# Designs tried in a protein design chat: VH-VL binders against q55578. Part 16

Target 1, 249 residues: q55578
Amino acid sequence: MAERIQKLLSQWGIASRRHAEEMILAGRVSVNGKVANLGDKADPQQDFLSVDGKQIKADNRPRDIYLLVNKPRDVLSTCDDPRGRKTVLDLLPQDLQRGKGLHPVGRLDRNSTGALLLTNDGELTLRLTHPRYHLPKTYDVWLEGNPSDEDLEKWRSGMMLDGKKTLPATLEVISENKDQIHLLVTLTEGRNRQIRRLAEELGLTVLKLHRRTIGPLQLHTRGKVLGSGQFRFLSPAEIRLLKKQVNLR
Key: E = the ipSAE of ESMFold2; O = the ipSAE of OpenDDE; V2 = 0.75 times the mean of E and O plus 0.25 times the DockQ between their complexes.

## First folded at step 4 (VH-VL; framework fv_pimurutamab)

Design s23 (at its last look DockQ between E and O 0.01; V2 from the best seeds 0.00; counts 0 for: pae O 14.2 > 2, placed apart)
Fold by OpenDDE, look of step 5:
Formats: sequence, structure tokens, C-alpha cells
Structure s23 (fold): chain C 249 residues (1-249), chain A 121 residues (1-121), chain B 107 residues (1-107)
Amino acid sequence: as target 1 above (249 residues)
Amino acid sequence: EVQLVESGGGLVQPGGSLRLSCAASGFSFSSYGVHWVRQAPGKGLEWLGVIWAGGSTDYGNEFTSRFTISRDNAKNSLYLQMNSLRAEDTAVYYCARGSGYRYVGHAFDIWGQGTMVTVSS
Amino acid sequence: EIVLTQSPATLSLSPGERATLSCRASQSVSSYIHWYQQKPGQAPRLLIKDASNRATGIPARFSGSGSGTDFTLTISSLEPEDFAVYYCQQRSNYPYTFGGGTKVEIK
């Protein structure tokens, strides 16, 4: 059956849906020799899809790749930036930067650091980013000042954001002094800049935000530390755990 | 070894044009923004412009119309096209690697040896 | 553009002495100042990043401090190889700009 081209490209691991749309808009994608337009559909059983003049075949698609990256500050969680800013893909070797369809699953804002999943598995990406799946994510959060216990409890129980109450969060105080507090925050939802916005609502300033875990994925595992700007391949076990959490086989 | 090497400098007449090159080696050139900085004889340093990893460019205000920065990642090369040259453009021209990202601000951690450009009748 | 003023223009000192170099910005640049060393006939060398961070391979005798508009490069004890011209550079706003430089010369 015919499906949207960006969906097909995503499923085939060529690009995320969003990036595929950009490719389409850029005139890089064709169907049966004709440049595709946004919104076009194709039947993979009947139509010939091409990217950059190369026909896409099921047997020629890139293998599934799963990477954990420790995103540094000032690096963007996107495949490409029109302004020419450095992206998480720039942290990878040249052979992985292009042609593999790697894209970030979710995102960390520019000023945040830590765990970010990169993959060319479009189906997994779709599942992991779907609102119905709530992978827990743990953050190191350094805040300026000394929030009251009451404020911390408000955060833990849920606060109004964009007209909707946030889900309960786990907050653990790691350390505190007169200048700042270090929290370990676990969220089960991923609203835009949620931690920073909630801190602001409480009159607090986030000094540093570092994601240490994404579901079963941890930056530091088996006694190994994944340094800033570094990446590693996921283990088969990690991949299975991720897929299991989103009901994929 | 990480290295930048400028070339293309020389003597040129006022109003003339010159194209400088900077060859990079020892690092992933395509991943870095690279800058041009010049220094007139006995004077200080002057930032001319930058081309970012993504290919976008920024220039000093007085250079936008006469100078063009480009790059060829396949050749690990940076270029500076200079048009309508003036006597005051006489300087040593350096290429430098930026250690930061766009709008974050770069420190220049690697420099070439420079190439001398003399504009004189 | 942001103007960086370095002082003094020339600093005459002997080996072993402490050198203090100033860089003042026409407007706040936060901590976005870098310091470079340039010896005669050579390209500049990065010393300090973002006001206070020594670059790789830079001796401990070099240090930077300051924020806002006033910045200082300090050489705790001058070595013979430290006699050179020093430049500050701001990355707060485009265009990037350099100070006029301070020449540290042997007394």
C-alpha cells in the first residue's frame, strides 16, 4: 500500500521523518524519476524511490545503528542546522555522519549535557517519542540558591505547565550549600525544557543540567565513563530492553 | 600533527585581486569553523571573518563587500578571495582553527605560519 | 564593535618578576575573553580561554582573571621565553575584536 514518503524513508532508516521532510523539500527525493513533494505517497512494492539520485532498495538500506552520546554544551540535538551550528552528528566519525540516517531520539537543549540516543531505526524513534510511552529519564540538576522543602515537594507532586499539571517526579537532594543545590531529578515525561521551566516557576535558576540516564541506558556503565562529546554503540541487551519498553520485538 | 599552512600571498597592484589558500591536516577539517586573521607590519591582529563547519560565514563589517571566505572540505582547504585590494590591506594573513561553535565564540587554538600580502604600485 | 583596550602598551620587566596585563572592554563581554602570545616572526599562540582557562600545554605561571569589562593576564614569574606581545580577544559579539596588545620586554 502507498504510504507517505517521509514515513517510508524513516522506516528504512534513511532519515527521521522530520529530516526526510527536509530532504523532500530540498528536492533530494524522487519517485519513479520524478521529484517528490511534501505529502506525496509511494508504494514500496510498486514505486522506485531514490535519494540523491540513488535508488533505495531494501537490501541496500543501512544496518540498524544505535548510539549513546554524551552531548556536550553548545551542541544541538538535530541532524542539521541551517545556521551552521554544530550538531550531535558532528560528534561522530565521518562514515556515520552521513548516509546512515542517524538522528537524535528526542532532544536536549543547547545548554544541557548528557545522554542522548542516536539511531537510524525510525520505528523505534517513533515509539520512543510517542507520548504514550514514558521512559524515565534522570538528570543531575544544579540550581542556584536554596529552595524550600515546600517548593521541592511542589515539584515532586506536579506543577502546572502550559495549562497541564506535570507528572510526579522523583527529586533527591545530593548536596546543598549556601550557593547552590544539587538534585537528582527523574522524569517520566519530556515536555519542552521542563526542568528549566519548572525551576523558573519556583524562582530558581538552573546552573547546570545533565542527563545521566534514558530508561535502561546509562552514560556510566560497567565501570566505564562516557566522557563529554564521546559516544558508544548500544549493547544488544540495551537494544532489547529499549524495544521491549515500547512493545517492539 | 595538527597543522594549517597558508599560501598564495605575494605582491599585487592596488585594485587587484588575490586568492589565499589554507591547507589543513591532522584533524577533521570539516568539523571546525576556520577563521582568517591578518596583521599589518608592526601592528596588531585583526579578525577578518569565519566560515563555520556548516558553511555559513561571518565577516568583519568592513570586509563583507571585498573579501569572500570559502572552503573545500574534500580538499581540507580554506580560501580567502580578496578583491579591490588597497595599500592598507598589506599584512600577514593567518588562518586559524576555532575551538568553539557558532554564536558561542571561538578561541583560535591552531594557527598557520601566515602568508604575506603586499599591495603596492 | 566592542573595543578592547590593553594596558600598558609596553611593560619592561626582568626575568623572575611578576607581570600583570590589563584588558578593558568598551562594554560587558561576560567572561568571553581569550589571551594570545606572539613572539617575533611567529604566529600567535593561545594562552587563556574564556578569561581564566589555560589552554593545553600552557605553563602554570600563566593565569587569567576577570569578568564583565575588566580582565587580567598574569605571569607569576617571567621566564626568558615569555618576553613577547600579548593580545586579548573577545568572542561576545560579532565582529570578533582584538586588543592593541601589550609588549612585555626585558628591562
Scores: ipSAE 0.000, ipTM 0.486, lowest interface PAE 14.2, mean pLDDT 89
Fold by ESMFold2-Fast, scan of step 4:
Structure s23 (fold): chain C 249 residues (1-249), chain A 121 residues (1-121), chain B 107 residues (1-107)
Amino acid sequence: as target 1 above (249 residues)
Amino acid sequence: EVQLVESGGGLVQPGGSLRLSCAASGFSFSSYGVHWVRQAPGKGLEWLGVIWAGGSTDYGNEFTSRFTISRDNAKNSLYLQMNSLRAEDTAVYYCARGSGYRYVGHAFDIWGQGTMVTVSS
Amino acid sequence: EIVLTQSPATLSLSPGERATLSCRASQSVSSYIHWYQQKPGQAPRLLIKDASNRATGIPARFSGSGSGTDFTLTISSLEPEDFAVYYCQQRSNYPYTFGGGTKVEIK
């Protein structure tokens, strides 16, 4: 059956849907020798797709790859940066940066650190970023000052953001002193800059934001620390757990 | 009645492993962060780690590679998996509930009776 | 990590006397110190939360004070059941740490 080209590229792990759309708009994708336009469809059984002049065949499609990165500060969560700034792909060995179709699952701001999944499995990416699946993500959040009990309760219960109330969050206080508080925040949704914007709405300043976990994925397991700027491959067990949480086999 | 009860202690050889259990009753277990604290015979208290209500864990630096904390909210139970045990791990192991109250919290308001772990020399 | 130093290591007093126990932090912990009592063969018992807030069921003779680096637990008039080991603990920084303890014993 004919499918949208960005869906095919995403399903085959060549690029995320958004990156595939950007590639199409840039004239980098063709179908049967003709430059494709956004909205075009192709039948993978009958049509010939190419990216940057190279035909995509079953034997040449990249193997599925799943990486966990501990993103440092000042590194962008993007596949490409037009201004040449350092991206998460730049943290990887050259053989993983090449034509593998690796992309980040979701985003962390330039100033945020921590757990970031990179994969070329477009279907898994789509499901992990979809609001339907409520995959929990846990963050270490350092705030300037000391918020009131009422402010923390508002955050836990949900607050208005872009005309829609946020889902309930788990907030626990790890430590505090006269100048700052360290919170552990667990969210089941990924709205744009949610933690920073909710803090701003309460008049609070985020000093540091670190994503500790993505579902079952952890930066630090017993005896094994994934340091800042480092990456590791996911275990088969981790991949199976992720797929089960989003109803994939 | 709010209660924590440890079990699973005993004699083990150096290099061996043990799993300790802590059974909670009388409160909403899933709503609390719960901690492990140990005490060598005649010595002071040492914090080992915590598993937060959300399931995340944090440890005293020395124990990350050898000890793992987990919980089973359906069974109201807390666990401590101890591997590569050493003579200096000989101690009474306590589980403790961290107070769920905000800024007047994280005090250990409920403690188990403790379970003795002896690592033979 | 924050180191808590308790002094004296042993305090020898008679029933009816005032006990003053000190806990000193290696760096400021604001007011985030808790105090515990431990009797031989028993688990610790929470006495004081966040420097000065008495825990539920704790007798009025127990009081806590201090801020920054210097903290005090005071027992205004010792009862026979108060002869025990006392520990301070900080929650200002992670990992949480305990002091070495002060043993209050009969003179």
Scores: ipSAE 0.597, ipTM 0.798, lowest interface PAE 1.8, mean pLDDT 86
Fold by ESMFold2, look of step 5:
Structure s23 (fold): chain C 249 residues (1-249), chain A 121 residues (1-121), chain B 107 residues (1-107)
Amino acid sequence: as target 1 above (249 residues)
Amino acid sequence: EVQLVESGGGLVQPGGSLRLSCAASGFSFSSYGVHWVRQAPGKGLEWLGVIWAGGSTDYGNEFTSRFTISRDNAKNSLYLQMNSLRAEDTAVYYCARGSGYRYVGHAFDIWGQGTMVTVSS
Amino acid sequence: EIVLTQSPATLSLSPGERATLSCRASQSVSSYIHWYQQKPGQAPRLLIKDASNRATGIPARFSGSGSGTDFTLTISSLEPEDFAVYYCQQRSNYPYTFGGGTKVEIK
């Protein structure tokens, strides 16, 4: 079964898809003795695929890995940062940082914290991040300001952002005092900095933003706490639930 | 009519387990956070925790690490799984709905009748 | 956690008298105090939310006041059905807490 070369290199943990494309364009990738071109396909079980002269063997594909990370502040949600800033991969043991093809599923802003899924399952990543699937995500949002119920209703029902109305959200007021409010916000979309920008539109200042859940995945359950900067493997049940939510086997 | 009904209470020995149920009717259950509150005989009220509309949970006292809250929106039901029960867990257990004003959880405007759990050898 | 201290623990009064119940918070809770009534063998009933707003169906003889740390529930003229235990509850900070209760009993 043949796949695009850049996808295969990503699945084998050789490079991100973008870097794999650069490698192909640089003539570093060969299929059956011929230098590959961008867009070419190969099957590692039937073709001799090599990178810089080293064969990519079918049996050397990394096993599927699914990790939940509690991302701390000031850590980037990327597998690669040209400026060398700390990324979510730097939170992992060395044997997981490279060669496994791990990448974040979606993103959290640098100054946001909380649940972030890492995996080398590219098809799951595509489905989970695709706007069609509307995977719910729940956030703790601490705000400075005193929103009215009318402000909260506008947020819940949808507000204009970049010329397009946001999808309905679930809002729950956890607690509040004179100058602060703590909301639990559930979104079924992931538009650029959506929570922060909608809060700003309502005249509120985001003090802290923490993603509590990604679909069925939770950082904190009774008797189990995943601390800041820590990670864990997903259970088989969690993987099955996640795949079910996006119509994978 | 808007209603919450608890069930599953009874007599258990220390170290035992029980699962309490709370059946909701007459309102859009899936849109609300629903809470568990208990009251030991002759004592005051103690908030145990909540499961929010989106499925997240928050719990009160650290000693309730033995308790797990879950919900099944298809059955309009809330559950409290209690493990490793102790004598001090003897109480009436209530489920309660948060007020819709301020989008759930502001005040407890609907309560069930309660179900009694007695932990004794 | 925020501790709510209710006083007095017991009020012994006759029908027609005015009842004044206090709830003091260990920290400011702004106006996020709720009051509940509980009769023997029954679940609590919401009376007042946000310090002063009567819940649906609550008679006008019940009123609440206060802000910050000091709150009061007043029953202007006690009816026979008002003899019960009253609890205050805060939702300003996690975990949510209740006061110890004030029992209003017939003299």
Scores: ipSAE 0.044, ipTM 0.594, lowest interface PAE 5.8, mean pLDDT 87
ESMFold2 (binder alone), look of step 5: mean pLDDT 90; pTM 0.932

Design s24
Fold by ESMFold2-Fast, scan of step 4:
Structure s24 (fold): chain C 249 residues (1-249), chain A 123 residues (1-123), chain B 107 residues (1-107)
Amino acid sequence: as target 1 above (249 residues)
Amino acid sequence: EVQLVESGGGLVQPGGSLRLSCAASGFSFSSYGVHWVRQAPGKGLEWLGVIWAGGSTDYGNEFTSRFTISRDNAKNSLYLQMNSLRAEDTAVYYCARGFSGSYRYVGHAFDIWGQGTMVTVSS
Amino acid sequence: EIVLTQSPATLSLSPGERATLSCRASQSVSSYIHWYQQKPGQAPRLLIKDASNRATGIPARFSGSGSGTDFTLTISSLEPEDFAVYYCQQRSNYPYTFGGGTKVEIK
């Protein structure tokens, strides 16, 4: 079937959707020998797609790659930064930084740390970021002070953000002292800066935010520690579980 | 009525592995964080780790590399996989439910305990 | 890690007497100390949570107090079934830790 060109390029791991759109606008993408325009569609079984004059065929498509990164502070969760700041791709070996179509699935703010999935599997990315699949993500949240039980209950039950009530969260107190509280928060949705904005709405300050899991993916498993700034490949079992979560094969 | 029952203990040689089970009944298992605590013969209590209601795990410092906690909410069961066992791991192993309050959901007070299962590590 | 020191190691008392058990933390744990009772051959039983909140079904003779680094479990009048080992536990910091226990035995 005919699909938008940027979707096909993204699904094939040639570029993220945004970069694919930029490539199209730059006149680098052609369909059946004619330069494509943004909004054009192609049928991969009937049409010949090319980038920079080279036909995209099975041999030219990067193999599927799935990486888990433990993002440190002061690193951007993007594949390209216009101002040249350090990004999560800069944490990878040179051969993985270019030509593989790797991009982060979702985002973590510059000041947030923890689990971040990088892949060139565009279909998986679309599904993992889609609200429909309610992929759970668990965060370690350190808040200044001692929030009331009522404030934590409001967070757990859902609060108004951008005109829509947030989904119920699983909220557990890990530890607490006179100056701060350490919460474990599990969310099944990914709204822009959700944890920080909910804390702000309650008059609370987030001191530290760390994402410890993305669905079945964990940073620390069975004696294997993925340290700050490090990455690892996902196991076949992890890839299978992740795909199953979003109804892929 | 509300209870936890451990099983799977026994004699294991140093370097071996053992998997303990804990069966829960009489409460909404999936709503609680559940913990493993051990006690060496004639000694005090030692916290091993927890699996929270949301599925995340935390361990005592020396256990992260050798022990794995998991749960199966459909079977109301908690598990402790123990690898690279040492003589000092000889103990009674208890599973325990973390207390959940009205608002704060504090899962660190152990209000329900199993009877314990004995693990002996010796040659 | 936070070290909890319980004292005395052993209390020898008669039924009807008052028992006072101490738990001291190596650093402040605010009010986040729990108390447990353990009888020989049995699992521990929760008595007090967060320094002073008696657990459901626990007799009124058991009470807890303290904040910061110094905590006390008091049994106002010992019953025969109260002769056991008592443990404190902190939840203020990871990893969670227990005290070494205080044995309350019949004199």
Scores: ipSAE 0.523, ipTM 0.757, lowest interface PAE 2.1, mean pLDDT 86

Design s25
Fold by ESMFold2-Fast, scan of step 4:
Structure s25 (fold): chain C 249 residues (1-249), chain A 122 residues (1-122), chain B 107 residues (1-107)
Amino acid sequence: as target 1 above (249 residues)
Amino acid sequence: EVQLVESGGGLVQPGGSLRLSCAASGFSFSSYGVHWVRQAPGKGLEWLGVIWAGGSTDYGNEFTSRFTISRDNAKNSLYLQMNSLRAEDTAVYYCARGFSGYKYVGHAFDIWGQGTMVTVSS
Amino acid sequence: EIVLTQSPATLSLSPGERATLSCRASQSVSSYIHWYQQKPGQAPRLLIKDASNRATGIPARFSGSGSGTDFTLTISSLEPEDFAVYYCQQRSNYPYTFGGGTKVEIK
């Protein structure tokens, strides 16, 4: 079946859909020996696709890549922003920004910071973002105000959000003073702006939100700190643990 | 030609305010993040801040309270509002293009204005 | 903030000689160092992006290398127009910071 070239390149992990469009516009993509134009289609079973003179087959897609980024404020968790704002791909070296199909796994809001996984492994992405796998994520949350033990227990047991009760969460008080409290919150689901919305339901304002961990992935590992705006490759052990968490080999 | 041109510099008294402008031409201004960088006479470069294509801003730590960056895409213009000026703010102020129309160039300052001198003195 | 230390502060050489300029970061910046050239009375000019990638129009005699905390800008054979001040800049963390500069001057 014929599909748009940018869709095929994206499915094969050669580039994100927007990057694939840029490649086509730059004259880097050919179909059956002729330079492709935006909107062109190809059937991978019948047509010969090439990028920069090299034939592309599904089996020749780029090596799977797994990166952990410590996302700073005012950087968007998207491959492409229609308004041209800084994205998480802009934090990476040029050779990782193009031709690799890297995309963020899930999202952090513009004002939120911390752990964000980038990969070109589409199957892993699908499973890590699927609610059935209950991948735990841990957040440092700074709140204005003084929540009662009753308020925190309501959060822990689950609250109504968009007509459905949230899953139980783990909440630990790290520190508190007269004006604010620092909580460590672990969630096994990822509803839109969940921590901020639950805090608002309790009459509390989130001052800072920082994702500390994604499953087994940590920003602060023994002997190494991943600073704001920095990235690192995942170890083979981390990749295996992530795949095991979502029943993938 | 692709160019940035600063204006609005001059002599200002300590405690005063000044608004710098940067006029862009030859490229799609609305698609780019643009930065302010200053240089005191005989000294090195210092990054002040940026305004991204979408309007969000990031500043160097000491500039957040006194300096504000804004843009007017209809006029292809970038602005730096400077308040509570001190002698230490005496410098040439440059505007520079960071985010290019090819998305991933964004952190390198590939196009610079010629600079405008701000002198803070009694 | 990340501090970038450039050395030497001044490098006195003759045309035709090799120039090697150092930039050291107070913490790892991966490969996220850019290099600029500035001549008296002029705006800076981008030379090298992300440690080793020459900007458009920059002569092949300019090259960059390094990763982590240690970075080098090399000019293989100095031309008269290369006598200038050179700055490194990191894009790893906000705020973006510049080194103090290295002045390459005629001996």
Scores: ipSAE 0.000, ipTM 0.379, lowest interface PAE 20.8, mean pLDDT 82

Design s26
Fold by ESMFold2-Fast, scan of step 4:
Structure s26 (fold): chain C 249 residues (1-249), chain A 122 residues (1-122), chain B 107 residues (1-107)
Amino acid sequence: as target 1 above (249 residues)
Amino acid sequence: EVQLVESGGGLVQPGGSLRLSCAASGFSFSSYGVHWVRQAPGKGLEWLGVIWAGGSTDYGNEFTSRFTISRDNAKNSLYLQMNSLRAEDTAVYYCARGPSGYRYVGHAFDIWGQGTMVTVSS
Amino acid sequence: EIVLTQSPATLSLSPGERATLSCRASQSVSSYIHWYQQKPGQAPRLLIKDASNRATGIPARFSGSGSGTDFTLTISSLEPEDFAVYYCQQRSNYPYTFGGGTKVEIK
């Protein structure tokens, strides 16, 4: 897809959008050997861009990669599996599977589905997984049976897990019938298997667990649905929002 | 005191777009899930979707690609972005307050706006 | 989706009479049915939540009952202001759905 040149230069870390616009106006940017004008577009897969006579090669693009995956069931949230089972990296094109340092930010169990961030930005990963930043994550949780209001209030207010009380959660009942209840649960902490273990503590069985959001990241954006097993690159705006959430520039 | 007030309705050509607003007052807007419900002239009520307190959305199946619900808690406002409008979308659009994070107590639509009319016609 | 069928479509009665309105679900909704009243030109008003619980400010003449697939809204003695359209709604499954409505009109 063709993009405005200043956007491409900014995304590739060559210049800020404003500085890129100044470079274009100064006649320093060329597309396919012709001097570019402000407002021009280029497709990085088809066109050759240069700045000050220097070609912008694939190696000059930002090394940091940010992907959102809609993890399906039976896929492991790991970079490598000794037993050869399917991992989230196996959902990506070959060129992204190796040599890029991509890893999942946090984990979703084999039976859990939904939003999973993959990146090679180690500093962002460290901060997004640190409980200090209270990054909210929202889950669809289907439970067998009909838990009491008192059980749901215990979950909402916090329960003991590994000797420490869990933080208050936002918990709403979306729907319920004779066989199951569908909860929307938002957590600002990420303890190991927290939702499943809290359900178990209340004597409840999790039938399905789906993470629909990670902070500002959603599986459905601008009329587009990120389907099961699919991935997409994060927009510059999404990357900025994530970095802002964890006090990164 | 507790109110929801819709605005933004009007006449739109088929294939056009329109954004509806719903202004909340008299309650802690950020604590509630809020819903959009429509009613074609002389017809019954149809649930369109919801945006929960945390910002997550759910839609009636047919509306996922054409309609988007959003909110601005700082402005106590709810929005419905409507794209690719059809004659069948002609209706009064209501916003309604739903659950407040409690099980069973707040899951009915206890507060409704007055509605705003959207007419899709050439 | 769960389909809610309301019957009768129109109920013609005189003030003082008892009105009994039915809402039937295509599959079990436990007790998760709400009832709303709508007068011409007005927004709906919540009457009954979760099958049998009267909403704040709703007169005692309105009562709800039922579970599973069969639900009833009863108005024990119709007042002039009760002539309106009544809708049931389920919250058991997504998407939430409404019945087609029952119009209670003057005979």
Scores: ipSAE 0.355, ipTM 0.682, lowest interface PAE 3.8, mean pLDDT 85

